# VH-VL binders against a9kqm9, part 20

Target 1, 255 residues: a9kqm9
Amino acid sequence: MRIIISPAKKMVENIEALPVCGEPSFIDQTNQLLTYLKSLSYEEAKEIWNCNDQLATMNFERIASMNLKTKLTPAILSYQGIQYQYMAPEVLEKDQLEYIQEHLYILSGFYGILKPLDGVTAYRLEMQAKVNLSDKKDLYEFWGSLLYNKLREETDFILNLASKEYSKCIERYVTEDVRLVTCVFGERKGEKVIEKGTYAKMARGEMVRYMAEHKISTMSEVKKFDRLDFSYDENLSNETKLVFLKGESNVRDRK
Short names: E, the ipSAE of ESMFold2; O, the ipSAE of OpenDDE; V2, 0.75 times the mean of E and O plus 0.25 times the DockQ between their complexes.

## First folded at step 6 (VH-VL; framework fv_emapalumab)

Design x02 (at its last look DockQ between E and O 0.01; V2 from the best seeds 0.00; counts 0 for: pae E 14.8 > 2, off the site)
Fold by ESMFold2, look of step 6:
Structure x02 (fold): chain C 255 residues (1-255), chain A 120 residues (1-120), chain B 111 residues (1-111)
Amino acid sequence: as target 1 above (255 residues)
Amino acid sequence: EVQLLESGGGLVQPGGSLRLSCAASGFTFSSYAMSWVRQAPGKGLEWVSYISGSGGRTYYADSVKGRFTISRDNSKNTLYLQMNSLRAEDTAVYYCAKRGYSYGWYFDYWGQGTLVTVSS
Amino acid sequence: NFMLTQPHSVSESPGKTVTISCTRSSGSIARNYVQWYQQRPGSSPTTVIYEDNQRPSGVPDRFSGSIDSSSNSASLTISGLKTEDEADYYCQSYDSSNHVVFGGGTKLTVL
């Protein structure tokens, strides 16, 4: 089994709490993207980053001075945000770290796909960014099937904890020999399931922790997730989608 | 050279408050988790609290939860411990400790400590 | 939620070997890394072992650490004892709830 998760926009550098244990698999593609970003004017870059001048200036200077090979930070520690806060990678125990290094991949618009302890430099480039690279109209086209093919070489079972923005890079190419299963975290409101983005990110981070703590390797074990008052809902789930509902843990078990 | 310098200790009456500071230098402060560890006179080490490098995660020993607040100001390279509702059993030397380059909770550098005495 | 139990004191002659035990009350000792700290009177703690058996730069190779899963314990071994090794020694570990625990400490006397 392999688990995919989204990155975060906020990143920190020079964290030495865990070692760097590898380089990103697609560093050559990352270098192509860096070269492209360095060729842009400030206004062109700001448009791609879709942000205010304060953030655009910071990132423009970051790109200008970026070195992909020095002063690297482990990817899992570099990303900051609600998902990573609930995952709390800096306090994972030694066997939990081994688990995530074996099973977890982080998707990235800039790096493509990352192992948790791959060395990265802070960047800003969301998968939905409107880049225009020669033969490619956007990053989805740029990455093509590369990310899926990497996963396919290692597993026939992918657990999707990524947002749709990022998981599309995999979903578009999935073949019959690989099972891709998406976890959905929501609340029941009348007939509908309401998914709040903040709570979904919390649950995704907590699911990674839960799986690392229990060394989970099967779908049946994933279904037992019960943190943050979520529980598996068999009726709303199917072979490719596991639905977890908050605040209804005992309703489905009543006779 | 990594340096950690605690300050703010002193004599306080039970029920009082005190704020400890730890000035850090010689490393990229925001990249490392920090802890407070205390030692009552003649006694062993007791972990008090922890804060992640970003400040987004905090943890506390049960003995201080709800009364103490750990925080950091990464722009000033300073770690803080706000201590409220102080009790006699809080009397100790308080050490500032830096998490090391490790998979585990390894404290590679310690300050010299600052003494907090809670007595009437 | 767990305790680390150390002997209150140990003593041995210069040149000999001493072992200080650290037994975990619940959960596996092998699940989380164990650290060892040395503290001389009036001084701050310093690390002698981290990640079970790793030695920081400047710590002599006569200090070693080990884990015994069958007894659920960690050990600090100091060979070739010197009078400068007289100190209190603390083991330390943690759990998945992010609770950090120190052992009660062991006073090492070099006769």
Scores: ipSAE 0.000, ipTM 0.463, lowest interface PAE 14.8, mean pLDDT 88
Fold by OpenDDE, look of step 6:
Structure x02 (fold): chain C 255 residues (1-255), chain A 120 residues (1-120), chain B 111 residues (1-111)
Amino acid sequence: as target 1 above (255 residues)
Amino acid sequence: EVQLLESGGGLVQPGGSLRLSCAASGFTFSSYAMSWVRQAPGKGLEWVSYISGSGGRTYYADSVKGRFTISRDNSKNTLYLQMNSLRAEDTAVYYCAKRGYSYGWYFDYWGQGTLVTVSS
Amino acid sequence: NFMLTQPHSVSESPGKTVTISCTRSSGSIARNYVQWYQQRPGSSPTTVIYEDNQRPSGVPDRFSGSIDSSSNSASLTISGLKTEDEADYYCQSYDSSNHVVFGGGTKLTVL
């Protein structure tokens, strides 16, 4: 089993954190992107980053001096956001870190795919960003099936905790021999499930922590997730989708 | 069509060694974990060893730990079981089994098995 | 660690329904999925149930799996019993150490 999650927009550098234990699998492609970004004007880069002037200036300066080999931070500790707050990787125990290092991957517009303890530098580049690199018109085309193939080499089961923006780079390439199961965290509204971004991010982070704490290795155990008032709903779920509803009862795992 | 074909079985003396092979076809071999399961004559099924798709993770039954080594060559679509320090109780038909696409630790396909006989 | 206990044998007439139990010695039977394998005489095992109650392609709907938490057991039910169903049946699960655990097997005789 491999778990995929989204990155965060905000990143911090902490070279005194946990040791870096690996190199991004697609560091050459990342270098290609870095070279491309370094070639851009401020206006072009700002358009790609789709941010305010303050962030654009900061990132522009960052790119200009960026070195992918120095001052590295473990990926899982670099990203800052609600998902990562609830994951709380900084307080994970050794065996829990080992678990996520084995099972968890972080999708990235810049790095493609990361293991938790891969060394990264702070960057800004979302997967939906429009780039003009070689014959590719965006990062989805740039990465192509590389990210999926990386996962496919290791597993026939992918648990998707990533946002649609990032999971698209995996979903479109899924083959018949691989089961991709997406977790949906939402609230019931009639026959519909409404996902609220904040709660979804919280739940995704908590799910990763839950899985690490309990060394989850089975689908049945994933379905037993019951944190943040979420519970598994079997009726709304199927072979490719696990639906967790806030404020609902678990129909299977609470018997 | 998924096919698993075991080979390498035979007669061996106690303390001897034997290497089993399982040739796989009909699926993307590297994407799936594989296991060895054995069955002594007239007895039930006993799990022996597990290896992940990439080969990075292996697990062993206590009865064979330290003596058996599971490995795979994904370029050849082949699963292996190196058996050392063989004992009479290791006598069994050895099956290679493909793990299903769920992470629920089930096998969806089995080979025909190869017989290993440990006897003086 | 736990063991899975099955009856040694069960017998029933064609057309009838038979149930084979698989009892977990420790821990909840509902924690980890249970699988069932059929092994006809002289043949390799084949999967008839996975993930407690799922049927692989090609397995008739006469086969069904269930979990009973009250008895901490899984059950394989075969309805409309046929002569071809005569076989050994094994339940299987896995423990917290990622070890696969098989039941002792049940010989089903079709009378």
Scores: ipSAE 0.006, ipTM 0.486, lowest interface PAE 11.2, mean pLDDT 92
ESMFold2 (binder alone), look of step 6: mean pLDDT 93; pTM 0.945

Design x03 (at its last look DockQ between E and O 0.46; V2 from the best seeds 0.00; counts 0 for: pae E 15.9 > 2, off the site)
Fold by OpenDDE, look of step 6:
Structure x03 (fold): chain C 255 residues (1-255), chain A 120 residues (1-120), chain B 111 residues (1-111)
Amino acid sequence: as target 1 above (255 residues)
Amino acid sequence: EVQLLESGGGLVQPGGSLRLSCAASGFTFSSYAMSWVRQAPGKGLEWVSYISGSGGRTYYADSVKGRFTISRDNSKNTLYLQMNSLRAEDTAVYYCAKRGYSFGWYFDYWGQGTLVTVSS
Amino acid sequence: NFMLTQPHSVSESPGKTVTISCTRSSGSIARNYVQWYQQRPGSSPTTVIYEDNQRPSGVPDRFSGSIDSSSNSASLTISGLKTEDEADYYCQSYDSSNHVVFGGGTKLTVL
């Protein structure tokens, strides 16, 4: 089993954190993107980043001096956001870190796909960013099936805890012998499930922590997730979707 | 209809080599992992080797590791098992098996098998 | 690593219910999914249960699978036994190294 999650927009550099244990699988492609970004004017880069002037200036200066081989931070500790707060990787025990290192992947517009302890530099590049590189119109085209193929070589079961923005890079290439199951964290509103971004991010992070704490490897174990007032709903779920509802009791068998 | 047809079995002396083939049809071959499972005469099933759809991931039973090599040619819809340094205990019917769609490891289709006999 | 232990043989009359057990030697039986295969004399194995209790298309609902954590065992239950059910049955799972593990097989005789 492999777990995929989204990155965070905000990143920190901490070279004194946990040791870097690997190099991004697609570092050459990342270098290609970096070279491309370095070739852009401020206005062009700002458009790609789709951010305010302050962030644009900061990132423009950052990429100008960026070196993908120095001052690296483990990926899982670099990203900052609600999801990562609830994952709380900084307090994971050794065996839990080993678990996520084995099972967890972080999707990235810049790096493509990362293991938790891959060394990364701080960057800004969302997957939906519009780029014109190597006759590709966007990063979805740029990465193509590379990210999925990486996963496919390792597993036939992908647990998707990533946002749609990032999971699209994987979903469109899924083959028949690979099960991709997406977790949905929401609230029931009539016959619909409403996903609130904040709660979804919290739940995704907590799910990763839950899985690491219990060394989860089966679908039935994933369905037993019950943190943050979420519970599995079998009726709303199917072979490709696990729905967790907030504020409801789970009256169904989880296996 | 899914079809798996093994071939290449036969009589071989101890220490010899043999290559098995499994011709697949009725499904998108490259989209599914495949395995070899063998059965000695009058005995139970024993898993031998696994290969992912792309061929990038392989696993072997300890009993054959270092001696057997699983491979595939997706352009030919064919699975292979190269068997070297064969031993008497390798005597068995060898099945190719298609992996099913599952969270676990299971086989949904099996070939008819090909007999490998290792004897002096 | 673990082993899966099955009874060597079981027998029952037509129309009755029979249960074949599969006991895991180490680790939880519930940790990894268990499958069951049927092999009639002179034939290749066929899948009758996967993921503990799921039936492939074409397998009658007389076949069912279950897991018992207390005994660390999986069970194949065949109700309304028919003569055609006479076969060898194998349980199967996988270990942490992604190695497939088969039980020793159970010969079911329909009396």
Scores: ipSAE 0.005, ipTM 0.498, lowest interface PAE 11.8, mean pLDDT 92
Fold by ESMFold2, look of step 6:
Order: sequence, then structure tokens, then C-alpha cells
Structure x03 (fold): chain C 255 residues (1-255), chain A 120 residues (1-120), chain B 111 residues (1-111)
Amino acid sequence: as target 1 above (255 residues)
Amino acid sequence: EVQLLESGGGLVQPGGSLRLSCAASGFTFSSYAMSWVRQAPGKGLEWVSYISGSGGRTYYADSVKGRFTISRDNSKNTLYLQMNSLRAEDTAVYYCAKRGYSFGWYFDYWGQGTLVTVSS
Amino acid sequence: NFMLTQPHSVSESPGKTVTISCTRSSGSIARNYVQWYQQRPGSSPTTVIYEDNQRPSGVPDRFSGSIDSSSNSASLTISGLKTEDEADYYCQSYDSSNHVVFGGGTKLTVL
């Protein structure tokens, strides 16, 4: 099985808690994007980054001096945000770290797809950024089926913990021979599930930890997730969607 | 309708060779991993070998590794098992098995089997 | 390098419930999916349970599978036993290197 998760907007550099153990699979495509970004005027770049002048100036200077092969940070330590705070990769035990390096992929608008310990530089480029790349009108066209094909070479089971912005890069290309299963974390309101983005990000990070701690490889084991007061709800779930509800402590999974 | 038809079994002396074939139809052959599973007379099932849909990965039971070679020709929808250095304990019905649409190694369709007898 | 151990035989009367166990010798039973196959005399195996507890289309809901991590075992349960259920039953799993292992088989007799 393989797990996909979203990146975060905020990144830090020069983290020394874990080693870099590899390079991004699509570094050539990343070089193409870097060349494109370097060709932009300041105002064009600021539009793409959709940020204030302080951040735009910093990122413009960052792009000008960027070297994709030096001063690298492991991807899982570089991204900062609620999902990564709850995943807390820096305190994973050795066997748990080995598990995520084998099973976990981080999606990225700039790098495409990353293993947790791939070496990255800090960047700002959202998957839905309004870029114009010669014969490609956005990053979804730029990446095409490359990211899905990478996953398909390694697994016939993809567990989706990514946001829709990022998972679209995979979902659009899924073939009959691969099952993609999305985890939904929400609260019951009547007969429907209400997702609160903050709680969903917390749960996604905690799910990664849960799977690493138990060396999970099957959907049956994933259904047993019960952290942050979530529990699996079989009535709302199906073959491609696992629904976890907050406050469903009376519901039991098969052990 | 999924169909798997084994052929190539027969009587052979110890040390001899045989090549088994399995003709597949009723599904997109190249999308599914395939396996050989054998059953000695009066005995249980024993996995022999496994090959990915593309043919890029192959796996063998320790009892046959180095002597048997699994292969496939996706243009002919055919699975093969080359058996060399045959021994009496290789005597069995050999089944062709298709991996099912599943997250694990599960075989949803099996052929009728072909008998291989290794004796003097 | 693990084994799956099943009882050699079980017997029960029509209408009753039987449970066949499958115990893994090393590594966790819950790590990799368990399948169950039925084989009638003179026939090829057919699947009754895959992915621990899923039934293929056409398999009656009286067949069920379960996993018990604490005893490191899987179980096939057949309720409302019918004479047509008389067969050999095999559990099957695999390891992380994709080596496939079958249990020794259980002969179910319906008296």
C-alpha cells in the first residue's frame, strides 16, 4: 500500500534532526518549473504566489539564488502546519520512520511527489497556482499522469489523506487495477458529515502516526483508527471512502 | 467469462524438463498478476511461483527456486512455467491462478489444472 | 518463513455453525490479508473469503471471516451449514516479500 498527503505552505530550512535519504523522483520537472519561475517579473511572480510584498520579495530572491542540490532539508521536516504538527515526524521511532519512508508520499506543486526523507529546498508554489507553462495552462496539466504512474509502479492500493487540491493529481488518472480509498474525518450533523478543516488536518497527521506505530498494510487495520475521539462509521463508508466520525465511541470495529 | 486453460503436463523422468502453458481469456490479461499453485495427489495446496502483470517482478517458492522459471507473453494472453531438473516431489496437479481485484494476494479464478508426473 | 496451521478436520450437522481456525507461526496475522478457499472433491479451488472478511459475489452471507490479533489467528465461520458445504478449506496469506503461504487444509464433513 501507499499513503498520499498534502504539503504545507510554510517551510523551514536547515533542519538537522533527520538525514536526507534521497532526491525527488521528478527533479528534472522541478528544474523546468524553476526555470519558468526565474523568467517571471516580480509582479508576475507575486500574482502566482498570491501574497504580500514582504513574502513576494523573499520568494523572488529565493528563486534567484535557488540550488536544488545544496542545503537540503528532509521533506517531512521542512513542511510546517497542523497536519505535520500532529504527525510529529521528528519523534517517530526508528521502525516507524522506516515504515513511512516505505509507504508515505507527499504531493507537491513544485516537486510533484516526494518520499519523506527526500532532500528539498524551501519554495512557494501551490498546486492550483495560476501558471502559464508554454503548452501547459496549469500545474495539473504539467504533471499529467506522472505522479499516478509513479504510485502505480509500486502499489495497487492508495490511501488518500491529501486535500482535494492535491489528490486531484492522482484521482484523475486512477485505473481499474488500483484502488484509491479516501479517508474522511468529520462530525455527524443529522444524516450527513460536516468536515472541519482543522480537525481533518489533525486527524490526517495522527492517522500517519497510527499506521506507522502499527505497521498497517490493510484496509481492515485502517478502519480500527480511534484517535482524537474518531471512530470508523460503516454506514457512511463504502469501497472507496472510509468515514471517521468524532464522538462515535459506541461503534466497534472488528479486532 | 474468465477462462484459464493449462496444458503441457505429462510423464517425465527425474532430471527431465517440462514447459507448462496457461491460455487466458475473458479479462485484460496484462492488468493482473498470475500464479502457479500445485497440489500433490491427496495433499494440500502449495504455491509455486508468481509474476506481476507487466512481467517485471517474479517470485518463487524455495522448493523450486533455481529450477523453475515463470514467464508471460501478454500479446498472446499466455502464462508459462518452465520446469527443469524435475524431482519425484514435483509430481502434482499444476493450477494456473489469476490475482483478483484486491488489496492483497488473492486468487479469484483457477484453471482445471494439468498433471505432472515425475517417475521412472 | 511462516506457516499457517489449520485443524485437519471438522464435522458438524446441517443447520449448525462451524468455525475453522488458521494460526500464523511468526509475524502478525493482521499485517497481511488472509484469504479462504473452498475445494470440493475433483474440483479446482474457489474463493469464499478475501481481504480477511470480504465475500466474492455469489458467496452466501453465512460465510464470514475474522481476524484475532491477540491469538495471531484467522477464522472462517460457516453458519446454517448445508451438505453442499462439505469440502476442503484452505487459508492463505503472504509475507512482505510477496511469498504466498497456504494452510495445510481442513476437511469439513457435514453429517
Scores: ipSAE 0.000, ipTM 0.418, lowest interface PAE 15.9, mean pLDDT 88
ESMFold2 (binder alone), look of step 6: mean pLDDT 93; pTM 0.942

Design x04 (at its last look DockQ between E and O 0.01; V2 from the best seeds 0.00; counts 0 for: pae E 19.6 > 2, off the site)
Fold by ESMFold2, look of step 6:
Structure x04 (fold): chain C 255 residues (1-255), chain A 120 residues (1-120), chain B 111 residues (1-111)
Amino acid sequence: as target 1 above (255 residues)
Amino acid sequence: EVQLLESGGGLVQPGGSLRLSCAASGFTFSSYAMSWVRQAPGKGLEWVSYISGSGGRTYYADSVKGRFTISRDNSKNTLYLQMNSLRAEDTAVYYCAKRGYSWGYYFDYWGQGTLVTVSS
Amino acid sequence: NFMLTQPHSVSESPGKTVTISCTRSSGSIARNYVQWYQQRPGSSPTTVIYEDNQRPSGVPDRFSGSIDSSSNSASLTISGLKTEDEADYYCQSYDSDNHVVFGGGTKLTVL
């Protein structure tokens, strides 16, 4: 089993909490993207980052001085945001860290795919950013099947905890020899399931922590997730989708 | 308590037909796939057929394909196996089995079985 | 289409540990879940392991299941062997065409 998750926009440097234990698999592609970003005018870059001048200036200077080999931070500690707050990777025990290093991948518009302890530098580039890369229309075309092929070499089962923006890089290319199963976190409103983005991010982070704490390796164990008042709903689930409902709205099998 | 009761077994001649029934209770019948599994005297278990909870998907072992038809009536909580063109090698105890709550083909409850004997 | 091969019989003394193997002829054993069923003489099968290594409610923890990808096999392990464990044991899996396959069965004799 391999687990995929989304990155976050906010990143920090943290050189002392955990060691860097690897290099991103697609560092050469990352260098191509860095060269592209360095070629942009300030206004072109600001448009791609879709942010105010204060943030755009900071990222423009960051790109100008960026070195992909120095001042690296473990990827899992560098990304900040609600998902990573609920995952709380800085307090995982040794065997839990070993679990995520073996099973967890972080998707990235800039790096493609990352192991938790791969060394990264802070960047800003979302997968759906409006870029033009020579003969590639966008980042989805730029990455092509590379990310899926990396996962396929290691597993025949992918648990998807990433947002659609990022998981599209994998979903488009899945082959019949690999199962991709998506976790959905929502609440029942009448006859429908409604996903609320904040709660979904919390649940995705908590699911990673839950799996690491229990060394989960099977679907039946994933279905037992019950944190943040979520529980598995068999009636809304199928062979490619695990639905977890929040609160009293969920229904369980009699057995 | 889940209960599965097979009936309809008996003695038939080669080339004959027989219809097995399995009465189900103690669970929401329409929510669970069902299967027939057989066991020839002194032999191992052999899967025969499988039907989804709605009845819309059916699967058969190669040894019975084209001769046996699995069906269900969800309003009567009953599973059926229509067996045509019977052969000596179809002689077995036939079990009704319920699919469990799982991602695989796990059969969590089995009936007591009904004996089918095909003999000239 | 594939076969599951089990030893015809195994024997062991009470209190000891026995392991029953189940080898898959084609396709990876790890790709599809393996179930284990116990059948006592004159009785219907009952489940002792599902989804490779899960025990149904009421099955004692001395029954365990495991997968070995290198030998392409599954194993049922029974520790603290008791005389009531004497039975036939069947492994079971399936393929991508939704065909279900049982192993040939293993007779466990408690000496």
Scores: ipSAE 0.000, ipTM 0.390, lowest interface PAE 19.6, mean pLDDT 88
Fold by OpenDDE, look of step 6:
Structure x04 (fold): chain C 255 residues (1-255), chain A 120 residues (1-120), chain B 111 residues (1-111)
Amino acid sequence: as target 1 above (255 residues)
Amino acid sequence: EVQLLESGGGLVQPGGSLRLSCAASGFTFSSYAMSWVRQAPGKGLEWVSYISGSGGRTYYADSVKGRFTISRDNSKNTLYLQMNSLRAEDTAVYYCAKRGYSWGYYFDYWGQGTLVTVSS
Amino acid sequence: NFMLTQPHSVSESPGKTVTISCTRSSGSIARNYVQWYQQRPGSSPTTVIYEDNQRPSGVPDRFSGSIDSSSNSASLTISGLKTEDEADYYCQSYDSDNHVVFGGGTKLTVL
């Protein structure tokens, strides 16, 4: 089993953190992207980052001096956001950290795919960013099937906890020999399931923590996730989708 | 290839001071924590001090706290140990050690050591 | 704070298997990773085991590490003992105050 999650937009550099292990799997492609980004004008880069002037300026200066081999931070400790807050990797125990190191992958527009202890530098580049690199028009084209093939070499089962934006780079290349299952965290509204971004991010992080705490390896165990008032709904789920609904357990207790 | 080369050891009188250096190469120095570990003649290994990659975090063994100061210059790829108020029991070979890849603390590379002798 | 206790010495013939124990005085041995270092006479220490049971590159698979929670100890096992294995062996861990702790060391003699 391999678990895929989204990165966060905000990153911190902490060279006082744990040591990194080796290089990201696709560091050469990352170098290509870095070279490309370094060649851009401020206006071009700002367009790609799709951010305000303050952030654009900061990122522009960062790119100008970026070195992928120095001042590295473990990936899992670099990303900052709700998902990572609830994952809380900094307080995981020894065996739990080993679990995520083995099973967890972080998708990235800049690095492609990362293990928790891969060394990274802070960057801004979302997967949906429009780039003009060689004959490629965006990062989906740039990465192609490379990221999926990496996963395919290691597993026949992928648990998708990534956002649609990032999971697209995996989903489109899934072959018959690999089972990809996506977790959906939402609320029931009539006959529909509504995903709220904040709660979904919380749940995704908590799911990773849950899986690490219990050394989860089967779908049946994943279905037992019951944190943050989420519970598995069998009727809304299928072979490729696990639906967790918020607040449904309370409804069941009232019946 | 990772290399760690200690220097600065020698003979010093009790109460004296000495500064050790460790020149590092073969890896991104600033990305890794470093430690000093010493070994008295015919004795076991004793951890002395730890410094984070940036130098922002330092830790000391109780036996040297207040007397020794660990520091680093990442621009020079060099680790230092300032030893003040030296005592006879500080006599040892001092090793610089690189922290390895781990969720915990372990040393993947060691220098050859430099001998510090504290004697009247 | 805790201590790591090792036997002072162990001896065994070539080709045999030897085990060196490392017992933690307080707290669980499984809480923090345990490492093992080899130090041959006149040489610097080298890592033979890290993270309880991982071997660095270049270390023979004759070396293995294990943790026993019931005895609150770690063990270094060397199978197919060779003359070159004669050395001092140190276990190492760390406490919650980020202090590194070494065992007292074990002298292994190959008979």
Scores: ipSAE 0.223, ipTM 0.716, lowest interface PAE 2.7, mean pLDDT 93
ESMFold2 (binder alone), look of step 6: mean pLDDT 92; pTM 0.931

